# Ledger of designs, part 130: VH-VL binders against q9vpl3

Target 1, 224 residues: q9vpl3
Amino acid sequence: RGKINIQRPKAPHYERARVVAVTQPKYPELPKAKSCFKTRAERTQQQQENPYNEIIAREVRNWLDHSRLVAFFHLSSITADDIFRVRVQLHKQNLHLKSYGSKIIEQAVKNTRYEAIVPLFHSNHCIVFSPDPEKTAALLRIVRRVPQMVLLGGIVEETMLSRNQLVAYAQMPGLHAVQAQLVQTLSQAPGHLIQQLQAHQNSFVQVLDVHAKNQMNEETPKST
Key: E = the ipSAE of ESMFold2; O = the ipSAE of OpenDDE; V2 = 0.75 times the mean of E and O plus 0.25 times the DockQ between their complexes.

## First folded at step 6 (VH-VL)

Design s56 (framework fv_anetumab)
Fold by ESMFold2-Fast, scan of step 6:
Structure s56 (fold): chain C 224 residues (1-224), chain A 121 residues (1-121), chain B 111 residues (1-111)
Amino acid sequence: as target 1 above (224 residues)
Amino acid sequence: QVELVQSGAEVKKPGESLKISCKGSGYSFTDYWIGWVRQAPGKGLEWMGIIDPSDSYTRYSPSFQGQVTISADKSISTAYLQWSSLKASDTAMYYCARDEGIYDSYYFDYWGQGTLVTVSS
Amino acid sequence: DIALTQPASVSGSPGQSITISCTGTSSDVGGYNYVSWYQQHPGKAPKLMIYEVSNRPSGVSNRFSGSKSGNTASLTISGLQAEDEADYYCSSYDWSSTPYVFGGGTKLTVL
């Protein structure tokens, strides 16, 4: 177990320490700070231009570069206690559940082969990383018990897979060479993957909207 | 060859306890979940609950939560459905059925032959 | 009422095609491709005929097909045979209550 943990994707704790240090309260003198008046648009753009996000984006890039399994999920409303229990169960299988803002993910994958995944993260989401692609079946069995996590797709051995392709991969017997061959065989149409994932994501958003409306309309008391 | 074999028919009185079984064979028992489905005489199918035999994780239908207990013994590839105190309304056919238990599976591919439970005074 | 709505009965003649509907909500049938269909002959256990809306298990006749439009899933049986006379149940995933919700069942009579 210890030796396997040493081979895990780099988790740059030193970069996290730097983020904490860099975010200490201070008022740097910037060119825009010399402006007497800031419009709503200027304030919004200034808030979006956060240089500290690049440090966190570098952490995300390290996870992507050093993980042989990456799975993407839409995340519905879930309590902090429930998601913590899921994190603990996943961690026992060397599966690392992370949540990052869409801007951070965009910065992390910009100018990389994974830039195409950005549209998946416009809604509430989370990502699971692992150095071990053989843990795909364990991952899917665990998240089956968490209806708030909806599988969108993933990356196995640097190959993008749809939800159905990732499930098929998990069902296959797993010799390392056989797994690599199957991943390449399953992912023959990368362009189609993004369209399929976006369609499923939109369908799920519609389900959430209808469910929310049904909850508001349910148990409406009648005066008569 | 995949097979689910259930225990024989039971005739019980109200207030008695009962435990029925479902034995899987021809496959790796811990790789599949076992669900229990009830069918009252002349009525449709009702899902009661499901178990993951690998760690005995269970999930119940709200209608059956607290009414029955589902368990499994992976050493003998057997799942169980248990009542502490039977009621006349528990008279039904009870089926066990297999589900792959991986994320994209919410269907039962193989079914047991059923166990008829009759509760009368 | 039951969670998924099916007609109580349908009928057809040998060689005819019939369709059985299964109507739910956006939280079950409409929201996911997790619709399955089961055939049950009198006194027998159910048998899986269709899973994930349109997929057939090994050994199920290609006369059986499934589809879905909005909140309604459909089972179509072509070339009706006497042995198709049975009760048919749809099932779907419902994230709000249970992962396995069944319809009320449809009795198919082959005349």
Scores: ipSAE 0.373, ipTM 0.630, lowest interface PAE 2.3, mean pLDDT 79

Design s57 (framework fv_anetumab)
Fold by ESMFold2-Fast, scan of step 6:
Structure s57 (fold): chain C 224 residues (1-224), chain A 121 residues (1-121), chain B 111 residues (1-111)
Amino acid sequence: as target 1 above (224 residues)
Amino acid sequence: QVELVQSGAEVKKPGESLKISCKGSGYSFTDYWIGWVRQAPGKGLEWMGIIDPSDSYTRYSPSFQGQVTISADKSISTAYLQWSSLKASDTAMYYCARDEGIYDSYYFDYWGQGTLVTVSS
Amino acid sequence: DIALTQPASVSGSPGQSITISCTGTSSDVGGYNYVSWYQQHPGKAPKLMIYEVSNRPSGVSNRFSGSKSGNTASLTISGLQAEDEADYYCSSYDSYSTPYVFGGGTKLTVL
């Protein structure tokens, strides 16, 4: 949900409480089953709190609008400590790892050219944002060490790229090569691109456990 | 243009320590991983380990874990392979090789000329 | 010593085509498109000839081509020349052991 009410507000001064009491509408209140009524109403409201979804969706849209590099990942089981270390490593390269609910992402990209990415987020996922597209190589080098994160694709300079295209972009030498690839990618239909992204997601989900076990085996001898 | 230059041949006795080098030039050194590949006389290629010079992250093959140390000094674009105590079985040609280190890269595009290490009793 | 299976030697005449096989399992060659091929002349460092099954680096002759079927990758050299005489090594990602497993190598002789 978002960071709100981190600190409890200080109780109002006695004088202010008096002023509020005098100015508020005077309506008599008579709840029959106060505790039961309150818990049921509170549960219903907890299930229907939509205003925060819209606020977070605007945050996602702001990240998309200000990021020239966006990368999408499938995220397998990973510890809080491990993902925190990945976030720190990425942050050093001006890469910002974020996780949002699929409904929030849908709201953020609705009625945009990026609406087609929504199906990628029906499983566990995370997104990396950066204002610097030259950091794509640094991103993929870092993520190569994190078998729980499987690349699905991304967006570079508002151009949607498949997994293979994003890898190729990272391997490109210099500005002229980048321009050539972006021109080629812009010709692709969003529907076909999503099919390509989902195919890669399906094939590489099965690779994830093996990569994770391989990484764990390498760490054990190292720490001895 | 891109070149990996390795240190010269070494002749050592069992139990001695050794550190050999691989200097990259003609490219951004921290943008590529450096792997080490061993070739015993008349035998094939064996991968030993790899390093990301940007932060010195290393990964070793199970056969070489604990037997060698791989390191890098990005200020002089040089990677190193080190033994604390050599054995006669370490006699081999040692190659350094460059890997893009980008997500699905698992190949070496440029290789050093090799460093011959001879360990004799 | 983990290695992919290659024939120890292959021979051909100038102008002919030859194929070198590299056989693994579903955990390496069969499971991924991460097969590379290296050429090594006596006393020289290996040179990358093919990467990711079928891609050629700049400067490698189009006479060299790569393919894969199931658990077997193949390097095909057409229009054999004397300079092609060398040892050839395949390499693949292996999900169980290391990101770089090499084949035992194949000595190509041009007769």
Scores: ipSAE 0.318, ipTM 0.608, lowest interface PAE 2.2, mean pLDDT 79

Design s58 (framework fv_anetumab)
Fold by ESMFold2-Fast, scan of step 6:
Structure s58 (fold): chain C 224 residues (1-224), chain A 121 residues (1-121), chain B 111 residues (1-111)
Amino acid sequence: as target 1 above (224 residues)
Amino acid sequence: QVELVQSGAEVKKPGESLKISCKGSGYSFTDYWIGWVRQAPGKGLEWMGIIDPSDSYTRYSPSFQGQVTISADKSISTAYLQWSSLKASDTAMYYCARDEGIYDSYYFDYWGQGTLVTVSS
Amino acid sequence: DIALTQPASVSGSPGQSITISCTGTSSDVGGYNYVSWYQQHPGKAPKLMIYEVSNRPSGVSNRFSGSKSGNTASLTISGLQAEDEADYYCSSYDSSYTPYVFGGGTKLTVL
């Protein structure tokens, strides 16, 4: 890239400089005197009335409504070939990687319980959808190989989860198998079955509670 | 229930090839990554590399890239660490260890018992 | 040669509490919550004691706890027992070098 001078401190790499540039707010352009007589509010409303954006926003809402797993990622600089390979790996696991503009996402989730996710999409981002929440572990194994995708959080069974909570959910593989074992035990072991079932349920609830509380403590910013 | 069982101790001469194994049992082998960690006599732990057995994706520590090869055979739930030409400096205890391979899972929950490799003339 | 800094040794009597530190940089310990701690008895494989800074695996005593402040992670062992005598290693993700970097290890002596 260039010659590094010993007399000067290390400058950030091109990739890091690009990430910083992408995340910085753009200064608003000054409007020309020729602008329409419309008020600022009317211009904002007209932008939301763009037919193309509404069609895509409806697509996003349909994905959100029909997916039991939704994961949100910040997307750093990545080549088209590299992201295509990621899409192929994800698709094999019934995971669907989609990219939408931040205004389209805002329009899609406005006045819904998902409105809280809007700040996550201020910069370059992508979303992974799946009808199968058991694929959370497979998703996170695949994206571990893609350092350009940074997990922000997700939605599992209509419950919003932070980054840490989604990771904790994935770290409990075989939850369906555990439930199946409990049902099988109930059928084959008439003695102590109530105690065993309640013990397993209590252990599961305790694990979820510990993970949720630990993740909330990790994500919550310190008071002032 | 979860076990990682490694092959037995090896005594080799410099220049010889070697392949040691790590067999997983009690879990779905392709759902977890297998890492290799080296411990030279009287020294600490050093990560060498890791493999995803589902498609044999590998990642190596810069110190070990080109020095060793990590592979896996998912049909027999076994991961391998291999050298084409051993050096005396390869004398160490070698551990395999399981990682969930999930986005932020950078820790090893279960470890094999270790394989001692001694390279001497 | 990039490694996390741990004290070479620490000692305590049964029933006391001790703390082992693990110091890195903002690119490893300070930048992420990916700190784990391993216990190794002589001649044995390491055992996971703490993962992701403060979480305990099933079967690990609640006498073991983990924390982090800035670039330093800490393992605290309360109510020391003779069986706690072992080498302890910290490990962290490192964004600039390797996804697993280990500390030099700390020998804990009881009695």
Scores: ipSAE 0.211, ipTM 0.578, lowest interface PAE 3.3, mean pLDDT 78

Design s59 (framework fv_anetumab)
Fold by ESMFold2-Fast, scan of step 6:
Structure s59 (fold): chain C 224 residues (1-224), chain A 121 residues (1-121), chain B 111 residues (1-111)
Amino acid sequence: as target 1 above (224 residues)
Amino acid sequence: QVELVQSGAEVKKPGESLKISCKGSGYSFTDYWIGWVRQAPGKGLEWMGIIDPSDSYTRYSPSFQGQVTISADKSISTAYLQWSSLKASDTAMYYCARDEGIYDSYYFDYWGQGTLVTVSS
Amino acid sequence: DIALTQPASVSGSPGQSITISCTGTSSDVGGYNYVSWYQQHPGKAPKLMIYEVSNRPSGVSNRFSGSKSGNTASLTISGLQAEDEADYYCSSYDSSSWPYVFGGGTKLTVL
């Protein structure tokens, strides 16, 4: 995915309208009797070539291409009213909760660097998209109240992050430069990923500790 | 310098109402959740409940649901724990403590000094 | 109201290492990496010593370390000092019911 999320402010609205239109398409009804005469393999092959699935898969790819934050969740049993309240809370933060079938997700990420996410979607799932990676902390605070949504991992600035890495990213104190450095570090070879994440966290903590210590030293002269 | 400052000790009779406070300073109050922890005399720590000050979302332990009310006033960076009718069994030290409030941050990093509540007739 | 199991007391001599256990179930300690440890001196508020099983906050001595195996978390204090004498509480998280569950506490005596 390209770093193109900022370039088309109109694309998300147009894309949303397209998704709404596609969400209610009418399939030409296939004769029911004919479907019963096909082998499982023949049915599976025809289903793989279903044009509707490819249209939605392109929609998912477009969301992935135009979102700097993508978070993946397992979704346990939840009422329609409860999930609606979550959608409203997320929408206020420019976070867009979407649900897609696992086969559609597989088609969307096929032949991309994100193909590794497919196993995450073998059961009930949902995805949250946002053009703003700074919303990761807001996202996680909202879903902390929803025990039915369990974080599996995500993608930030085209970099695939595990659950723990995404949580660590969210805990960075609103500093664009530090967060960008962390994401850049996470895009390096897998062998270095954990060590550099630890180093960045420790360096940041040390900077905060030095600042706190300097504040304490400045307060020492205030002895009565 | 992060600090949680709690209200002073209280001596009450059974049936009386009480509201104790916990004021946060040195940080953005709405970015952290405030939990309340009880410690009966000579006993261990018991979690009572937690509040998100940004919208006053509350969650209570099953043992304290309906027995107390937790609230917050973000304009003065203060959280509250309230009883409508005290019992002698409410005699305890009450601590407020700060939780990072992000998805996997389930620990209390800073604690108030505690408020001793004594209920006797 | 579920409490985690800790020994009521442990003791050690200066310079020794001691370990305090915290035993739960697969639904709390065993199922998640959300174990924290708190130190409480008599008449004082608790202080965070360890969070998320093994992480140490800034300002906490590296003599304190945390670990977990199955349903049991452990706090280890090396190079035991007189000021370590305190009550120690473990805590864990259960995401389904949102409890902060505390252990019964362990009194550490330094002789």
Scores: ipSAE 0.437, ipTM 0.663, lowest interface PAE 2.0, mean pLDDT 78

Design s6 (framework fv_anetumab)
Fold by ESMFold2-Fast, scan of step 6:
Structure s6 (fold): chain C 224 residues (1-224), chain A 121 residues (1-121), chain B 111 residues (1-111)
Amino acid sequence: as target 1 above (224 residues)
Amino acid sequence: QVELVQSGAEVKKPGESLKISCKGSGYSFTDYWIGWVRQAPGKGLEWMGIIDPSDSYTRYSPSFQGQVTISADKSISTAYLQWSSLKASDTAMYYCARDLGIYDSYYFDYWGQGTLVTVSS
Amino acid sequence: DIALTQPASVSGSPGQSITISCTGTSSDVGGYNYVSWYQQHPGKAPKLMIYEVSNRPSGVSNRFSGSKSGNTASLTISGLQAEDEADYYCSSYDSSSTPYVFGGGTKLTVL
């Protein structure tokens, strides 16, 4: 754009003095900031004390306690009909797809072995539970066809696994000794697990790109 | 042991239909996907398509979409590749190959011995 | 039109090491860790030698190793033996129109 507004008057010296005054460093409204902070903390505490939230949090803990396989997914935009079809397919394999709010998950796992999973649920998400860890391969075969679900990681036999570790575990179903060694090694080296979980961010971007491309190809199988 | 056994060589004329087979044994057939890979005489490998035998979900290469049909019969652990009307350019070796079919597996661990298809007048 | 670029041929003597390159783009080799390598002897089916860039299946000699840098994957064969003489194909996931793409193949001559 090369047009200049010819009607724009020059700012008077008075207005310049005003601008300097308002751009001077000012100490923030600390009393309001503290009041807002306290109000937010109180509101959060009252929500956590809500009996309804505690009931759902206990449901989540019950699923965690009785599931030998738990898988965490990022969930992109998906229709109710599509997610329902996925739930039905998973249910036939004794795999149970659940969605819970981030605060409820935090409440359920706070002060437990699994508190580290909370950051995985700050975006749109879902969880799959099963009492059968041998169903990991069936789970991953089903979700390969659901581009909206992106694997973040999981818990197998109460041991937290990265995306890559869960995929590797799926390739060893029925080899109990090998599975026991894998979960044992992960329990003994927490620092390595953190590095592997961080590495999944690159895998997440790669898989998201793959899923987006695959979804487009499946929806509109037309070439140029 | 894991084996993929393909049907025997075929000699056909242009315009004829053909269906070749790939039978899996030594593993749970519905736990793996079956891909089809073509190799023209003296040329390289070319992916055609893949099937999940558990529900017959298929994906095709754009070059082969509409040119062939991939199907499977899980009751007899067999995958199929078929043409409604063969062309001389369909002359090639056809391999079936097993993909683990989980989340981000995109490689073939076991291959069939191949089926030679010759289409000539 | 070959999707991934490989040299048409490479040669070496017994005991030497050779490297076969496989060059693609950011939509295949450069974007993903889904590179595999297949060995094919004349008249036989391909055999998986490397998967997911650098992993070896059970039964594949440790003389075979895989790596990747940017848009180029490499298969290295150390201690060349006569039985290594074969065609070698790279393959990668492709995010565009085909989930599998292959290189044009490299004929390895030992001699």
Scores: ipSAE 0.254, ipTM 0.588, lowest interface PAE 2.8, mean pLDDT 79

Design s60 (framework fv_anetumab; at its last look DockQ between E and O 0.39; V2 from the best seeds 0.00; counts 0 for: pae E 2.8 > 2)
Fold by OpenDDE, look of step 6:
Structure s60 (fold): chain C 224 residues (1-224), chain A 121 residues (1-121), chain B 111 residues (1-111)
Amino acid sequence: as target 1 above (224 residues)
Amino acid sequence: QVELVQSGAEVKKPGESLKISCKGSGYSFTDYWIGWVRQAPGKGLEWMGIIDPSDSYTRYSPSFQGQVTISADKSISTAYLQWSSLKASDTAMYYCARDEGIYDSYYFDYWGQGTLVTVSS
Amino acid sequence: DIALTQPASVSGSPGQSITISCTGTSSDVGGYNYVSWYQQHPGKAPKLMIYEVSNRPSGVSNRFSGSKSGNTASLTISGLQAEDEADYYCSSYDSSSTWYVFGGGTKLTVL
């Protein structure tokens, strides 16, 4: 009984080979996790002058107008699952991750102070919105999980910030903390001023009293 | 004030399981990652892994992958490091530390006092 | 894998300035992966001394400074004091492997 050469199996008979070739289970290619992000081509095709684009543009404007923190990210080969995970994490922090086409962004920011952001949206991008600028640090910590999200810059309190500026801002003590410190410092200032003013006044009064006492002592004739 | 307080020293035998803890206070526990660092006697610092307490996302050093488990209970602001079966080579000081870095910055700003684990037959 | 190399030991006299180097194997050391420095006294936990190459945390003496040139980060201690005698570790994040790396540590002796 010939040793079945397991290393080089004899090619099956032509007919068997045909049957095997036809019966090879075509494993459906696992649907490539359709990146929730429509391919650039799909996005561009849908961006025909559709009344829908205007609606979306209005939405973007609304987000921009009501957000105190806006961060812009480039997405490099990120999967839909990764985006979903990040979205969930961001959402827990009241951070809203959105993705819009470049044309929609252009339409949304046309004739606004944010028109300068248009060049940032040449490829796959996403925007994170938040009503709370104090969440900047939280945002930047969350995105650490996703190296595919590249920070491009942002808007904080209506001010456009570069990537580095946004990172620096996130590292600063919270506005409330700074404000609290400022208020504390300012609240101490009047007290010190009042103390200093009162100290000078008290000193002046003391000097005047001493002078008055000396004058009274000089005017008291020694009744010998 | 930010503090990380670790559980007390442990003396164990080979083959025993162990779970040590690190409790954070003075800050929002879920906002910062917690790292674990090993230091064998007379040796340097070795990064073991890190956890995001908000959802228990973890990363491990390749050297410690499968050797230890890092976990967290955010309800009590506590991170854990556990072994299923201790070895004599696990004898070391273990530190937890808070990762304060953001985006592309990574550093530990606060450290626990350390937990000495001694594994001896 | 990024490896950080430190001298095993450095020494200096009180009042002198000393520098501890940390050299990475990758050109990315000190780019987006900022280097941090930690001080560890015997029997104590490490303490952050420098983060992001050159930033000093609150409470750390201004005698400690950090710099970077190429693939080498440096910790400089000016006006060396007896209390500075400790082990010093550099650290960096490896973005490629997504793990933290410590240097081998440097023992500083104050002579």
Scores: ipSAE 0.658, ipTM 0.832, lowest interface PAE 0.7, mean pLDDT 86
Fold by ESMFold2, look of step 6:
Structure s60 (fold): chain C 224 residues (1-224), chain A 121 residues (1-121), chain B 111 residues (1-111)
Amino acid sequence: as target 1 above (224 residues)
Amino acid sequence: QVELVQSGAEVKKPGESLKISCKGSGYSFTDYWIGWVRQAPGKGLEWMGIIDPSDSYTRYSPSFQGQVTISADKSISTAYLQWSSLKASDTAMYYCARDEGIYDSYYFDYWGQGTLVTVSS
Amino acid sequence: DIALTQPASVSGSPGQSITISCTGTSSDVGGYNYVSWYQQHPGKAPKLMIYEVSNRPSGVSNRFSGSKSGNTASLTISGLQAEDEADYYCSSYDSSSTWYVFGGGTKLTVL
């Protein structure tokens, strides 16, 4: 409810965005909510879906570009009150719950290494974005209370992680920087994700063993 | 060094109230959940409920919903199990146990020594 | 309230391997990989031996192993020793309001 629909975004402190917002008319209208988004997507697909799909796809790309943590969930039947409560809990931790149509996700990740995520969005779903990979543990503690949200996997520091890898990553918050670096270093291609995830888990255990051993007992031999 | 230390044995009469405690040490108390497990004399283990001490979120087994109260005081790293009116059937050993409190994790890695509660006469 | 089914007792001689079963349904053991096993000596608290079906905590002997097939999880103890004589309980996540369900327990006797 307002005369001009600029209610949702506070002006982000992008100098260019502030200037553009002042000089641009409100045309076309930005979507207000994901529930309106579903209605608009249905209408847009049948008549003139292209401009709205591009705007929303650009927003998804922006979330992906600015989020060091992305988690994908299957969403079972849940009341509007329950999902709103979860959204509020997540937002308190700088975790942002979103949902998008599969066509929009496909447009957003087209020609990127993330095209493999598109099949995850053929069923009812939601996505959590955050700039803070340290919040992975907080995310999983909140979601534990929400059986309707079933973790499918995620992206941490631009690396795809399976459900098991994401849970393992969260269990060692004191080693997040080392864990993230290990996952990044050993991941080489999306098509080998399962193999690389197993290798990352094994390498992580080896790194911990070597690190503990080196900090206590290693003597450097002289060499010539 | 992770340790759960429970309050001492209790001998009570039917109708009396009781609150037993479980103090966690050697870890960040609010980063883990505390579960309560009952073992009647000569019988098996039975899950009663669980608490997240960080905000006191609780979940009860249907068999114990409304019959006990699980609570925590995070300022002293202590979880509690309490009855408003004990019954003779409440005679059992009660364990607290630590749970990771994270998605996709359902096991108890550390257990308290147990508190024997005897309700008789 | 729903208990997992375990045999009441199992026995073996030193050096043998024994297996303890834990049978549930597709809503617990069969549907999830959250099976854990606990050892309890007389007068002592339970101790975690296996979690997530087959993972062994540090400090637990590699003689203990876990597996699952369908709705049945199994704890196998190889090279049986006198110290293994205890009660053993399985546990699983259950998708109902219980979250945790235990088996009835199995008394292991070393002959």
Scores: ipSAE 0.368, ipTM 0.689, lowest interface PAE 2.8, mean pLDDT 78
Fold by ESMFold2-Fast, scan of step 6:
Structure s60 (fold): chain C 224 residues (1-224), chain A 121 residues (1-121), chain B 111 residues (1-111)
Amino acid sequence: as target 1 above (224 residues)
Amino acid sequence: QVELVQSGAEVKKPGESLKISCKGSGYSFTDYWIGWVRQAPGKGLEWMGIIDPSDSYTRYSPSFQGQVTISADKSISTAYLQWSSLKASDTAMYYCARDEGIYDSYYFDYWGQGTLVTVSS
Amino acid sequence: DIALTQPASVSGSPGQSITISCTGTSSDVGGYNYVSWYQQHPGKAPKLMIYEVSNRPSGVSNRFSGSKSGNTASLTISGLQAEDEADYYCSSYDSSSTWYVFGGGTKLTVL
């Protein structure tokens, strides 16, 4: 006769299944169909061109067009369950966590003032989008609890801000009080902002190296 | 007026349990985190741990993980620091202090007056 | 030595300027702009004097200023006054294991 297992039935959580289906890892190296009768150069060119990347790049451009707050993070090793919980907390504040490959980001920001940001995303990264810049404080309170997410910088009202400037923005009372600082930030040399963003990225790479070395010296300690 | 008011001085014997308190007033208690800082007699400041009172998320210094428990009751705007079994080495001044809880703030803007805990046989 | 390195003591006369150093590594002071300074008078709680290297909270005298170069942060007190006599502690974010690491403290004596 049939076997029955009703003692501990477990159905996947609806929100988890939905988020996994929507935010499943995007594999930029999906199999590509080779075109017939292409030259060697065309085949190489076509193999570098991924239609999937262009579609997702358009998605990123749409998020940038509709977001007054964009925050960039380095993402250390994190479980799917943990990142899902973070996405749920952020969503409650109208904050949308997205993960894209560096090539997709490069295509999305090409011909924009933010093109120089691309090098920050050559390692694991994620981006948080919101139409509400006043949600910056809520964002930074949530991610403070996620040691795997390391703030690199952001864009507020189309102005590129370093990590420290974005934190300062979150601490300021009132949007009108910040407008003068945003005008002043826009007048700063672009190289200075890029240097600040790269300096923070380099510091966090060093942090990851130190953490890895400490784990090698200890009996598989978790930072939980 | 922001104020953190701590419970009074305690004199205990080794092995006894203890729970000290820190009450916040003059601000929205759940919008700020409460940290605990220890100062042994004649020594410097040492961070013990911190709590987000909105959902009781806690993080501890490695030196104090498992040694103490931090908790909070947001209905009465009070954070707690608790020992299950005190040691003579726990003799110290204990401060609570407020942090904005914003990513990368990592500073305490307001401090309680301190609770002196003396553990002696 | 789990604490940031500060001189044990520093001294000055009224009206002079003094500087207190706070030295760490690239994983704390050198890597981030999260250095804070606290003043503690005998028998009292610490008071925030400087946060994020150089920012001053409301109510703190403009005689107090902060800076950082490499792995060393500095607190400078200009126009030294008798009431400045206190212990001064630096603190920084530590990326290795703890969110807050304190310096050993510096006793400022005003002669």
Scores: ipSAE 0.326, ipTM 0.611, lowest interface PAE 2.4, mean pLDDT 79
ESMFold2 (binder alone), look of step 6: mean pLDDT 92; pTM 0.942

